# VH-VL binders against q9gzu0, part 4

Target 1, 229 residues: q9gzu0
Amino acid sequence: MGDPNSRKKQALNRLRAQLRKKKESLADQFDFKMYIAFVFKEKKKKSALFEVSEVIPVMTNNYEENILKGVRDSSYSLESSLELLQKDVVQLHAPRYQSMRRDVIGCTQEMDFILWPRNDIEKIVCLLFSRWKESDEPFRPVQAKFEFHHGDYEKQFLHVLSRKDKTGIVVNNPNQSVFLFIDRQHLQTPKNKATIFKLCSICLYLPQEQLTHWAVGTIEDHLRPYMPE
Short names: E, the ipSAE of ESMFold2; O, the ipSAE of OpenDDE; V2, 0.75 times the mean of E and O plus 0.25 times the DockQ between their complexes.

## First folded at step 1 (VH-VL)

Design p3 (framework fv_pritumumab; at its last look DockQ between E and O 0.35; V2 from the best seeds 0.00; counts 0 for: pae E 9.7 > 2)
Fold by OpenDDE, look of step 2:
Structure p3 (fold): chain C 229 residues (1-229), chain A 121 residues (1-121), chain B 107 residues (1-107)
Amino acid sequence: as target 1 above (229 residues)
Amino acid sequence: EVQLLESGGDLVQPGGSLRLSCAASGFTFSSYAMSWVRQAPGKGLEWVSAISYSGGSTNYADSVKGRFTISRDNSQNTLYLQMNSLRVEDTAVYICARGRWYDSSGYFDYWGQGTLVTVSS
Amino acid sequence: DIQMTQSPSSLSASVGDRVTITCRASQGIRNYLAWFQQKPGKAPKSLIYAASSLQSKVPTQFSGSGSGTDFTLTISSLQPEDFATYYCQQYNSYPLTFGGGTKVEIK
């Protein structure tokens, strides 16, 4: 018989297969914590750090319509969408998030975030932590990179901006690990009509096999770069 | 294993000063906010002070504000509480607690056994 | 300051009993509530955070519920080791505040 790691992997694969038959996600066996950092270009400006209220794991096929909507909206190609639909991937939805700064009035409330027009954001970083349900272990950082650079989503916004009939849009980072659900709003100012793109929710795509791929360190260790001194 | 060991508790007169220490081990001390919580004899728990992981932010209960100072030495894995102008009502077991927050309020996941501070004439 | 009112102050129960402890906040604290257990002469032990979120080290007989201002700690089946004093604590805002405690004694 194989080494202990091989046995664990096989056990996990069996579990995944069983859950698949039940139309359940392996992710349902985990607790999740997620944080969202808006990193600014100005180094002196502290990152805006948010805590996700609830992480909702869903199998990819359950949101097929959303994926295809992205194709229709020209956010990504049909080919790439098919790849997503064929992968054994779990969607980790973050429909609500709130500021971690509680010393400011109103920061404890769930809030949307304006992503455009603005040029002060360098990137969006999502930090995902997980543990087995009922585990005695602390939350561990999931070994995956979830970053969305300003240039990448702005390009998509500008493309969608030309389409007047689109309200809810979905954009994704190049590696298709981070999906942003965006609400387009039209604001009437005394001088002009302005269009804004507001972040409504985030969805992370993670191969189910990576649910047990953890990095080292604590939540605090990984949040430190985004925290004030 | 996470360990928090308080020391420095003593008998002092009103108006006196005392410095408490908490030695931390079993975790990356510099990654966690820390707090002092006190418990008067036969009474409940009262939060005293908190300090962020880096030491850059501190908070105090109104009852100790201006008299107590929380600090930390991350190189020594030690939390401190400087207590000045002590009052009789400050008599309590002072407990070191690891916080589960960053730059905001949070809860505590590990506690020390505490050290007794007695303020009496 | 947010005041936490815990009830009852004490209760007597037997092994196997269902025990319910209530904590009320003077204002809304969402789910930013933690529960702690303390035995005489011992350090407090964390049980539950985020109102209903169980910590991994917590025995299964403990559960938390509530949001806003009213919260409940439930011990589904009291075990011999569960006789202790329990505290709620809000961490919605500074100053951090605790409930007055509930002593669970042997009947």
Scores: ipSAE 0.024, ipTM 0.587, lowest interface PAE 5.6, mean pLDDT 83
Fold by ESMFold2, look of step 2:
Structure p3 (fold): chain C 229 residues (1-229), chain A 121 residues (1-121), chain B 107 residues (1-107)
Amino acid sequence: as target 1 above (229 residues)
Amino acid sequence: EVQLLESGGDLVQPGGSLRLSCAASGFTFSSYAMSWVRQAPGKGLEWVSAISYSGGSTNYADSVKGRFTISRDNSQNTLYLQMNSLRVEDTAVYICARGRWYDSSGYFDYWGQGTLVTVSS
Amino acid sequence: DIQMTQSPSSLSASVGDRVTITCRASQGIRNYLAWFQQKPGKAPKSLIYAASSLQSKVPTQFSGSGSGTDFTLTISSLQPEDFATYYCQQYNSYPLTFGGGTKVEIK
């Protein structure tokens, strides 16, 4: 059958997989849905609403040490998991998205959404929904606000504009819950060159404990303010 | 549970007319775009028509444009397809499908069982 | 209109096999592509939207990839319940169009 060295290697590989599995964050136990709404200043203008294709959770802290300690010292539970992880920040990346309104300018074109120079956007709103991966239950809204007002990101763009060598930047809203990944581009005309800032991706930052704090309502209920009247 | 129940399929002669209905339940009907998709016996899927959540925007496949009319009654949670000037090639199972919520385009996430329309002389 | 060319039209495979189905659009459709599964006498089921995003309750042996004009549905290890006909569908622009289908048969 097999030799002793082959079986010892298999056992070591199983042990390594078990230890690596204990690094799994609480966020990895959830399914997510995320939507991005660009809210315009003009009340009659419909929001530009996008569905995120896949929400990618990334752990920014070394949770391995905390999780391994919990396993060594005592029984692991959901309550214990929440205590150990409440200090950690989860990055929820939205690298790809689709327009939900094909008649909105910029939503059926290949060009990424331009954020500057323009003054018609009031704010960017992200709506996050989650459920346990093994649950049959519908997605429910995470009880958190993800808003980035135009004035807050414009002042950061003006700072970047004074720097000639940066082509891409990351900016955040004041409470550090929304991060915008921005591509700086230069448009050329025969007489002039102009700088624009395009949104490439969005990342949400939140404590992992918030993933189990749900508001009442469906996706539909919570997106209604951002869809056509 | 989302349910889409089609009715109104029948045997009809070429040049005839039919009106199909799709009764919807288990979701907020007025928030979803809806489509009709058809499948001829032993053949693949063909998109027929779509209507926005409010009914304000409609679109049709070239093969049915000018002959078919999609409509909806959001107070009765019902989708309709008025089919005029029917041809033999319109013979198919007609399936009600729920589209992307709030607009008239997109993919379909729930499907009915369908209703058979047969056009023959 | 955007033509969707799906290949192969049929294939035979055994349980446990890796199966790849391709779909080509006649012009760019970004990632506005969906995949559906249909068993005989049954309504279609949505598998994948946005080229690669799995619908809820869809088993993880299904995956999608591609953008622009070339797209692939992969079944990493065929299960007995996966023998069916698979369709791609673009939703980039009207009219919405389906591929011709790929019948996956047991052999």
Scores: ipSAE 0.006, ipTM 0.536, lowest interface PAE 9.7, mean pLDDT 77
Fold by ESMFold2-Fast, scan of step 1:
Structure p3 (fold): chain C 229 residues (1-229), chain A 121 residues (1-121), chain B 107 residues (1-107)
Amino acid sequence: as target 1 above (229 residues)
Amino acid sequence: EVQLLESGGDLVQPGGSLRLSCAASGFTFSSYAMSWVRQAPGKGLEWVSAISYSGGSTNYADSVKGRFTISRDNSQNTLYLQMNSLRVEDTAVYICARGRWYDSSGYFDYWGQGTLVTVSS
Amino acid sequence: DIQMTQSPSSLSASVGDRVTITCRASQGIRNYLAWFQQKPGKAPKSLIYAASSLQSKVPTQFSGSGSGTDFTLTISSLQPEDFATYYCQQYNSYPLTFGGGTKVEIK
């Protein structure tokens, strides 16, 4: 019984409220957790192949349908990731995609979303953080790397976001896109060689070829505790 | 070996203040959530407060909200509980506990031996 | 808040006995339940987490079972050192809550 405009405004209002909080940590409500960090390798700032410029931490849980629903009092989620972007956010549907300041929070379109307009990023690396149920060690980072790329997938992402009760954040560069969705329901897999990887109602857009490489390994192969040098 | 050692328990008058400390050793303190749990004489266990690994998130039992403050110093491997406006009902052994998971108290895999706080007139 | 109810409050048993104690949550907590042992004058000691996972170095006579709202701790063959008070704790949500305890006494 709600209209499309009211539901879109609710989603946007939730995003705006989250962007204002500046929280950093999560309550643990599950026996298995993983954090996803997006690490951006910039083409023109660092010459070393393994250099990374920025880390955006996002929490997810393999046993939870909706991260906002299941971890209601979390402080280290999509909101914290957006705070780390600072000035690098723009509205979708703008005629010109520009960096926007966080203090510019007004929007006139109901489908405005946060987009990171980064043209200097060579690739996006997904870092996983894991904690083993039977380990005496704390949560540790693991060095599992994935490349995310675009190939007509943005049209599928925008189509999904056209539905009621959808919220999304796009992290984009000329060669790669990462789509984050907050959605209680199952998301349809894009047809153009891309899969939305769902860990808990926060879905990562992942190329189908990269997903098969991920799927060949067990989840334990990618969530292995990190042991520093 | 993991060790948690509490200190600071004392006899105080109602309305008084006290600060408890918990010194941690044998593990990477900055990677674990920590909690305070108390046990009144002859009673069961009551969770008091929790703090995330970084100190960025805190939670409190309703009975102590606004009066107690949990904090940590990761450089000194020490957990604190600042107790203000103490009541006779706060009389208990206060125990430091390590959360099994890094970002919340979760369940407690290691416990200290406790420090006694007595509030009486 | 999630209320945890333990039964019985106390029991008397002999060495070698099989002992079971139960814990009931007022709402679903999945498997986010832990069991602790406390001896007189000592701090609690962790026994079981995630309803059924044995904590490191805990003797195999201890086992846990259950999910959702109903949970059981079993001691398959009671030893002299097992006479203690046992507590369950949910960690599904804040505030964290404990059961009232079950005192296991010598018959």
Scores: ipSAE 0.000, ipTM 0.418, lowest interface PAE 15.5, mean pLDDT 59
ESMFold2 (binder alone), look of step 2: mean pLDDT 91; pTM 0.920

Design p4 (framework fv_pritumumab)
Fold by ESMFold2-Fast, scan of step 1:
Order: sequence, then structure tokens, then C-alpha cells
Structure p4 (fold): chain C 229 residues (1-229), chain A 119 residues (1-119), chain B 107 residues (1-107)
Amino acid sequence: as target 1 above (229 residues)
Amino acid sequence: EVQLLESGGDLVQPGGSLRLSCAASGFTFSSYWMSWVRQAPGKGLEWVSAISGSGRSTNYADSVKGRFTISRDNSQNTLYLQMNSLRVEDTAVYICAKGYRSWYEFDYWGQGTLVTVSS
Amino acid sequence: DIQMTQSPSSLSASVGDRVTITCRASQGISNYLAWFQQKPGKAPKSLIYAASSLQSKVPTQFSGSGSGTDFTLTISSLQPEDFATYYCQQYKSYPLTFGGGTKVEIK
């Protein structure tokens, strides 16, 4: 059922095509949406396990400066927070929010990801960006779409965990789009690593086996709470 | 030009059901979020429900969750609102609204269709 | 839910007058505010988004201002076609909520 490397290449080509179309479609948009495209790669010694393909924020005239300032402010918090982590944090290819690129239509930005061991079997992948200062919401529901490529060719599916208030962490529909509900207060935070979770708006809890394979995905984030049913 | 035309409003008894339709033209229907907004007699506007262009994502006001279902048929450029377990307080003119840059920013509205829930 | 309060509920004005309508949110909504116009028996029309940005083809006599909790819609020189009811709407949080409306009437 196809070679894993062939499927990875095909999925990556589809993602690149989607990003091009998305950037073109955002030319006339006056709304803020953050589209984060990323690829999980097999770990090779000290190689990055996770790479960011592109981040495409589309901003309204009224919010552009506030959003860019918030993102820039995140880079210092990220550097400070990394000092507090154990040395088992992997290095990622997108080093800072400060490495932003601006197009005539929109903004493209590099973003940091941290792969953090939760225990011997499970990992936590956190997207590092500032929570918007003007948001009064305890969490931001987001729509996430991931495609995981396993060595078991018959089982390609999406795995995303979310916290749903008192229900805790739940695996949401491995065969379709999933929703993330991450409240900072609901994250299980080790004593010496609390600062990292305060900087993450989105965390993915994945079994170790899935992170040793290849995965590609997108996360769509909006300026306001968004909860599809 | 963009046009939205609602239909299906009627007089129904409490506990009854009704389905509203909104026929859309003049834009690529499948590319835009659509919403239902209602206005009770002598009162302000109240947002009821929204649906994404693909139909995959839906949102509802707390007052109608579990009773109303929003849906769409992109092949026919038609938006629907299935209303079940109707209450007297659901009496209103129901208006179809098109999202612009996002579903929460409405650029075009329909004329509305009256739903009366009375014994 | 975020409550939106409009004032006044109604006002009487003549062509050429400056009209000011206010809208207050029960909590901070930044710039997530829109203004709409509705004439009797007709569909609403979108005027302003993001508190101060005019929708396409909206006449320049309309302007919006404000941020946080206090917002204003101004009609600098009222035209015959501007007699209508005006509504504000916040779109920062679910559910979307509207003001009670301000009727601008002639006489």
C-alpha cells in the first residue's frame, strides 16, 4: 500500500499546493487566520523531530500591529522558557517568531515547536506562541487537521487530544477533522516546566510510536472562539 | 449581484417542527459561511446558527442547541434550518445572512421569513 | 454572554444634521464591532466592520470609532435615505450579540 517515503512526498506536495492556494485566496481577506503547516520527521540522532513548513497570518488593518507585536513579544518568553527545560527538548527548524517574512498580501512567520517527553512512552508537542492579550477566553477552540503515516499501511489516521472541561484529555475522531480545546489550567504541568505550558496555546499529546513516523498537518486558528459541532 | 431568499415560515403549535430554506445566488455559495439570525416582534436581532462553506463545521446559540439543525446543499445553493421542539419564544422573523471575510462579519442579508409559534 | 447596550433608542433629525449613536459592551471586545442599517420592511445592510472600517460602497458620511467597551456611529450629514434603524453587533465571543437598535426618524 505504497512506500512510506512515497506517501510522505505525496502528502508534502499536497500541503505545498494547499499553502499556495491559501496565500492566493487571502489576498482579499480582512480577517485574521493563522494557518500553521508542519511536518513531523523521523528522529535522526540530534535532528529535529518536527519542522514548520509555513505560517500564514492574515490580518485586518485594525489588528495587524497588535498581532505582530504579540508574536514578537513571544520570542523573548520562548527563549526564557527554554532555559528552564530539561535537555531532552529537541531542536526545531523554526527558531523564532522574530524571523518573520512579509508579503504584499500577508505575513509569513517561522514558529517554534517543542517536543517534550511526558513519560517513557508519550510525548507532548507544543506550539509556542503568545496567547492574544485581548482575549478574555480561558481557552481557544481550534480546528486541527493532521495526517499521520504509520509503518502499518492500513492504519493512517488523525490523533489529537483535547481537554474538555471536566472530562480531561480525549482522543477526538481519528478518521476526520479534530478540535483542540486547550486551557492553560488544564494542562498537566511538571513542576520545573510550568512556564512552557503557559506559553503554549495548543498542545498535542501523541503516543511515542506516532512521533517516530512521518506526519503532516495544518492547524487553523481564528481571532475568536470557534467550536464546530 | 448577491441575493438571499428565505422561505418556509409558518404558524405552528408549541412542540411542533418547521424547516426553513434560504436560496442563494450571485456568489460562490460553497466558499462562504452562512448564518441564521432572528428578530422577535419589537425586539433586537439574535444570532441563531452558522455553518461553514463545506458544511463540516456548525455553531449554535445556547437557546437553540439540541433543537435546531443548520445544514446546506451546495449543489443547489440552498441553506436550511430544521427547527424542532418549537417554543413560543422562538416566534421571530428568521433571516439568512452571508459571511464576508469571516462568518461573523455579515455583508448580505435576506428579507426574512416569519415563524409564529402559538397555541 | 456579552451584552450590547445602544443609546438612544430613537431620535428625530432633519436632512443635513449630524447624528451620533452609541454602543456599549458589557466587557472588552477590542475592535470586534460591526454596524448595520435596516429600513422598514427591508433586509439589513452592513455599514461598518472592525469598529471603524467602512464596507464597500458605503457613503463617506458614515464613520465609526471606539475600542474596548465604548463605540460610536456618526452620520456627518444626514441624507433622506439614511432614515432607518441602526444596530451594533459584537463578534469577539460566542454567541454573537446585537444592540437593541436606534431608530433615526424624520420630523
Scores: ipSAE 0.000, ipTM 0.391, lowest interface PAE 18.6, mean pLDDT 59

Design p5 (framework fv_pritumumab)
Fold by ESMFold2-Fast, scan of step 1:
Structure p5 (fold): chain C 229 residues (1-229), chain A 121 residues (1-121), chain B 107 residues (1-107)
Amino acid sequence: as target 1 above (229 residues)
Amino acid sequence: EVQLLESGGDLVQPGGSLRLSCAASGFTFSDYAMSWVRQAPGKGLEWVSAISGSGGSTNYADSVKGRFTISRDNSQNTLYLQMNSLRVEDTAVYICARRYDFWSGYSFDYWGQGTLVTVSS
Amino acid sequence: DIQMTQSPSSLSASVGDRVTITCRASQGISRYLAWFQQKPGKAPKSLIYAASSLQSKVPTQFSGSGSGTDFTLTISSLQPEDFATYYCQQYNTYPRTFGGGTKVEIK
């Protein structure tokens, strides 16, 4: 029960509390955990579109905790989303990010996203594939978990249709995998500044009858920073 | 430059054994799932076996289950097919093919030239 | 096992012709379908994956379409180097299965 707006605030507050607790428990000096929360914000009550409204990173005490704090204002129009539905699924490419550690020069990572549903009624599991930049090591799977609130969304397959400058998530055939692409343009920063891992725009397209107010997920990245010899 | 080069094809008698190799170069071998595909003279393509990039999972066509074993040596960038209890109907060109292992949307992107296996008396 | 039925088994065409080859799966395979070209005496070459995505360096006269059970490969304007046998393959589930092939012959 309850008002959908108060439910949204409760879910976001619960997620923030969970991320704070994770941060407090992190003690590994040679490993870091990056928790990235995707808060999907509905652009219209009966829209088949959600957008990412907030990205919240939480890192170990050896990294800057606030690097990706803030509400990400992303804007997909309905016309743009309908255009994406007509695109073919694109090849998955490795995105890039850099550590914000001041004491570690050249600490960088690459990651790929692939999402697929599990037969877990409440969650979609995201597989991230990551390796250190300039490494010949294979991409290693890391785990991410998405929890959908209010509805049968966890039984849907989310498809990300990408063009060069945008990323979107489309609910599709229940027999298809979920793909998540990161807009690499927004990861590029000035040469002498740290590059931050960011999600630029994510739209979740849901059938009208299954539309609810929001979904929230977290990504937990257990990758070690690259330390040049 | 991606290259796949098969070897080991030979003339063998029914009931015999043969081991095929596929030498890979120009890419990180362990990032790719590998398959063996065969083609009998004048016939179409038939998938035989697949192995994941780590070697942790394998799959076989029903026609070869229990007789063939796919394996790989990632330190040597080499794929193998051990063929036992060979039958006349196993006569074919055997071709190795690669698929990027971390995304299910990929299919085979590169193929070797093939090696001929002839099973006859 | 998923059966792949390819039609026609062969066709005769002239340079400049539009050629259409169809492939049908015995059950739904989403978009996990690939097309391959094979010239006589040579190994197959990958043309299309995910039903409609062109492989690198494949000419734009090739296109694929379809989802579920019905798929089509189209060559919009046949070139001399396009006379070959074409195969579809599903990779939705194991065992992977190929169509019987379509031989595109010069008229």
Scores: ipSAE 0.000, ipTM 0.415, lowest interface PAE 16.2, mean pLDDT 60

Design p6 (framework fv_pritumumab)
Fold by ESMFold2-Fast, scan of step 1:
Structure p6 (fold): chain C 229 residues (1-229), chain A 118 residues (1-118), chain B 107 residues (1-107)
Amino acid sequence: as target 1 above (229 residues)
Amino acid sequence: EVQLLESGGDLVQPGGSLRLSCAASGFTFSSYAMSWVRQAPGKGLEWVSAISGRGGSTNYADSVKGRFTISRDNSQNTLYLQMNSLRVEDTAVYICARWGRYYAFDIWGQGTLVTVSS
Amino acid sequence: DIQMTQSPSSLSASVGDRVTITCRASQDISNYLAWFQQKPGKAPKSLIYAASSLQSKVPTQFSGSGSGTDFTLTISSLQPEDFATYYCQQYNSYPWTFGGGTKVEIK
């Protein structure tokens, strides 16, 4: 049994190795920006509303230190964060290339995403890969609220995906918006960290016209290594 | 602030080639899909071609498939249309357009005239 | 290909008039329809997306309605700067197609 400082140093070295492996795998092959999105579920509300407290860009020369700072500042267990990062048990889906079908939005390509929980406020931290390039200005943390409502966006989405109960969420930065759609069936209160691996059915869905025009090329170009042969 | 400026339009012979450029400014070019739309003299709008933000996906109108190639250089914020085997019916003002955040065209250039004539 | 039929091809109107322009798709396009305004010698200006949603900085006299195959652009009170040619466009599937245009002329 070593001392706490020695164990922390060893854990930090393991986390840095995993983050470096992820960066080398993705930055060389994919033109994605990585973000940490801190997603809060309002603990006393039994509604499916979330609040994003901050979003931190991590595809920089010091991305591992940015992630480690976020983990430290969020009162997360480093061991729990390492377990989530190493196990990689939650993968988010990207739309399937469907050249002749407009009614089908598939999730056959998987993006590499990392989730780690914070039990005291039911906070979920997601490592998101953004396909949108930021301006030269530094990214600023923004607050965004995730809502369950019937907007034009969600009506179009539900029309195409009639068999799924969906909720749209928006994460904003100064120059861009990222849209994520979550299957409502998996928006449940986690009971422990093992439950969190079953909690999220998060898919990056784009409106049908966006898939036809922009998204399918990005998926083909950048996610091909994750497709089975 | 946001601008699209086309250039490269010229008078060319049938069977000739021409390359159009569209210089983008005031927005993050690589975040947006782009299209070329054309308008023949006294006629309506016709969509020609589209390209995804990173250039991995392209689409073309049937009238130009196999003859035109859309491309982009995100480092130079420039969209291109390479036009080969030009025909008299390709005579038009060629306009570049941005596929916007709301998944529809939101920003348009002024266009550049291409005349294909003997 | 999806054919977009726009009517009328032209109309004459006076300032203050209510103007309606119709666009019909040859097959179901849901609400994937946009409207554009074009003045002679100028670039098109985007007015409406998703059949009924106003683009940024577009005056509220413009409105869109419809779904499926039948769509309408309405100008509730025509202004002098509204005399132009209007186009609808479907973006439901490639190839993207425009209507033939409606020229709104001074009566």
Scores: ipSAE 0.000, ipTM 0.409, lowest interface PAE 18.6, mean pLDDT 59

Design p7 (framework fv_pritumumab)
Fold by ESMFold2-Fast, scan of step 1:
Formats: structure tokens, C-alpha cells, sequence
Structure p7 (fold): chain C 229 residues (1-229), chain A 121 residues (1-121), chain B 107 residues (1-107)
């Protein structure tokens, strides 16, 4: 567990308001606890992917100012890259929809990213906050590529979200490792501006056939308003 | 070794009660839904009950609903079936089965040997 | 409830034979069908899921086909260890239901 979801939601709402209302340096106006900070180095030449150079775990007892001060002052070292990002492979522990309504809500969760340009055009700082939003609409699963581990008794899901023109990012979830790809064009924001991206459904996508099958029995009783027609 | 081992089968009078156990080993029991399936002597398979990986969701065949209760103890890697108000037609070998992650838990990829329950006067 | 009708109830075959077992659902079940093998006094063993997907470590002589209401299990070349009873199971809707079984016995 990191910061409570309600605290993160309030911090995200303040950041969203600051970005919309004032296009100024956010470093001086942050008032929330850090969750995760990512530092990207743009991959040079023909590659459309950025390398994730540093992943900072959730900071339960510190404020965002500590991470942001380090980033502003070039205190962070970009020493490591993730080979898995180039392979477009991640491992997930898939939730079971029949166990909890929250498993379905998790698949519709929204993630807010703040992309912050640095003086080095090759470096972009991303502040990541996670929150869950109850769907105001029937549950609509999106089909995506899946790869399932097999040959082992402890089976795991592999889920890949990849396109050549996107940037990879590792999201904070203590029970999952997920790479999200953000379109490169959004990373060309003006040098002294930050942009918030709102991503819907960073969780596991289920094929329509599997969701229909999972609606047989107990899941149908609990999730009827969210099931597709 | 991946295995399911049932126990608790016995001879019981109509109207009696019995509790079956299924001990799981060799896999992460807490990650999978489980079911009970039964087979009357010389007959085919009949699904009895299912429980989710967390124990938060259960399902029953109409023939046993209100009489049987499925439960699990993830700390002991054990599945249970509490059978009340037993009838002669409940006589069967009771088999526990593990649900596959790929099929939302309704397709079974591991089965136990079974334990015989005989209900007679 | 969806009724599963298996045919034949039994068949006699020799080693090397091609064996075909049929399963019919009383309602459409898409491809939500599994096949199991059971030997006398032993636990059932999963063979096929999603009508045609072979379970890990199951011999390649086994194959499944079909969708909707009509399904087939084929053993392309019967081996001595394949003499057993075979069951189909639908998992499209509650309650889960099984076919009556097909006993494959030596000729």
C-alpha cells in the first residue's frame, strides 16, 4: 500500500487545476506526497521509444518536493535502462473478476501523468499518480494482445501495450508491473510547460469472449450493470 | 508434486451431515478457484459447487442449494464441503477440482482422486 | 439447464485406430467446451479446453473441434494407454454440465 487513494485524488485535482489555471513552473507549487517519479532519456536516431532510466519507489514518508528538487538540480543519475521495454514484455498477476467488484473497477482505473521538460531536451520527468474511478458506464472491456505463461503451476499473465511511436513507462502497482506507451508527439510540449495525460484502463484487457464466459455464475450476479450487451 | 487429496467420505444415514476436505499441494492454492464434482456409482460426472480464490463468491447446483456449503482455508491450503440434510441420491464419489486461470475458473485443469460418500438407511 | 449428449456411450477399437467421440449441447455454447479422460479408479485428466485447445503435456494424438452445439474429440491413432472413459463439459452457463461419457474399450 502507498498513500491513501483519497489523498492522491486530492493532490491530483490540485495539480490538474494548477496546470489548467497557471502554466507556470509546477516545482514551486506542488503540495502532495510523491508516488513515483520516472526520468526518461529520449532514445536517439531511429528508435521511437524512450528509455526509462530511473524508477523511484513510492515515498510514504516524504513529500514530492524532495524528488522534484533533485530533478530540478540534476541530482538524479540516469544510469540504468530497462531491456524489457525494448522487448515489449511485462508480467502481471491478473485479478479475478469473480472475487471482488474492485477487480473490474481496477480495469477502468485512470492514471495521471505529468510530463515535465528539463533543460536537457533529451530528459523528461514523469510524475505518476494512480487512482480508481467507478465507471459511470457499463463495463466495456477492450481487446488487446495477451500472452499467457504456461508449463508452470503458478501461471501468470503477460500483457503488452506497444506501438512503435509510443514511449514506455512503468506504473506503480505493488502487485503488478505494467508498461504504458505514450505517443511521442505528446512529449514535444514546450520546454517550460508541463502536460497532464489522462489514461483510461491501464489494467488487463479481456477479450469479449472471456468476459462473457466469466459472466456465467457468480460474476453475473455482482456485475450486471457493468456487463456489455 | 501438484496434487489434490480428498478425505472425509463415510457412510451416513438420510438426514445426516458430513464434512469433506480437499488438501492441495504443489501450487499456489490461494490463487485459484475450486469446485466440487461428484460421480454416483456407475454414473457420469455432476458439478456440485464452486468457490472463488478468495472465498468471497460461491455457486451451487440446484440439487444441493441450501443443504451444502463450500468453503476454503487458504492458510491451510484446504477446500471444504459441508453437507447437511443428506439424501440417498447424494451417494457418490466427491472429487475436488482446480479451476484454470485462462477460463475465468470454470474449466478444470487438475482433479483429485475422490472420496466416497454413501447415504443409506 | 444446458444438456450435454455424448455419443456413442461406448465403442470398441484397436491400437492404431482413429477414434471419434461426439458431444452435442441442447443450446449454443460457443466454444466453451472441455474434454476430460478418466481411467477406472483414477482422477479425471484434462485434455482440451475452448473446444480445440490442447492442455499442456497432453499427447498430440488428441484434438478437438466444433462450435455452437456440435463438438468432436478425435484420437488420431489410439494407444494402449488411451483406453478410458471420455467426458465433455460445457462451461458457458450455470449450472456446469457434463456429457454422459464415452467408454473406449479394447476390441
Amino acid sequence: as target 1 above (229 residues)
Amino acid sequence: EVQLLESGGDLVQPGGSLRLSCAASGFTFSSYGMSWVRQAPGKGLEWVSAISWSGGSTNYADSVKGRFTISRDNSQNTLYLQMNSLRVEDTAVYICAKESRYSSGWYFDLWGQGTLVTVSS
Amino acid sequence: DIQMTQSPSSLSASVGDRVTITCRASQGISNYLAWFQQKPGKAPKSLIYKASSLQSKVPTQFSGSGSGTDFTLTISSLQPEDFATYYCQQYNSYPLTFGGGTKVEIK
Scores: ipSAE 0.000, ipTM 0.386, lowest interface PAE 20.3, mean pLDDT 58

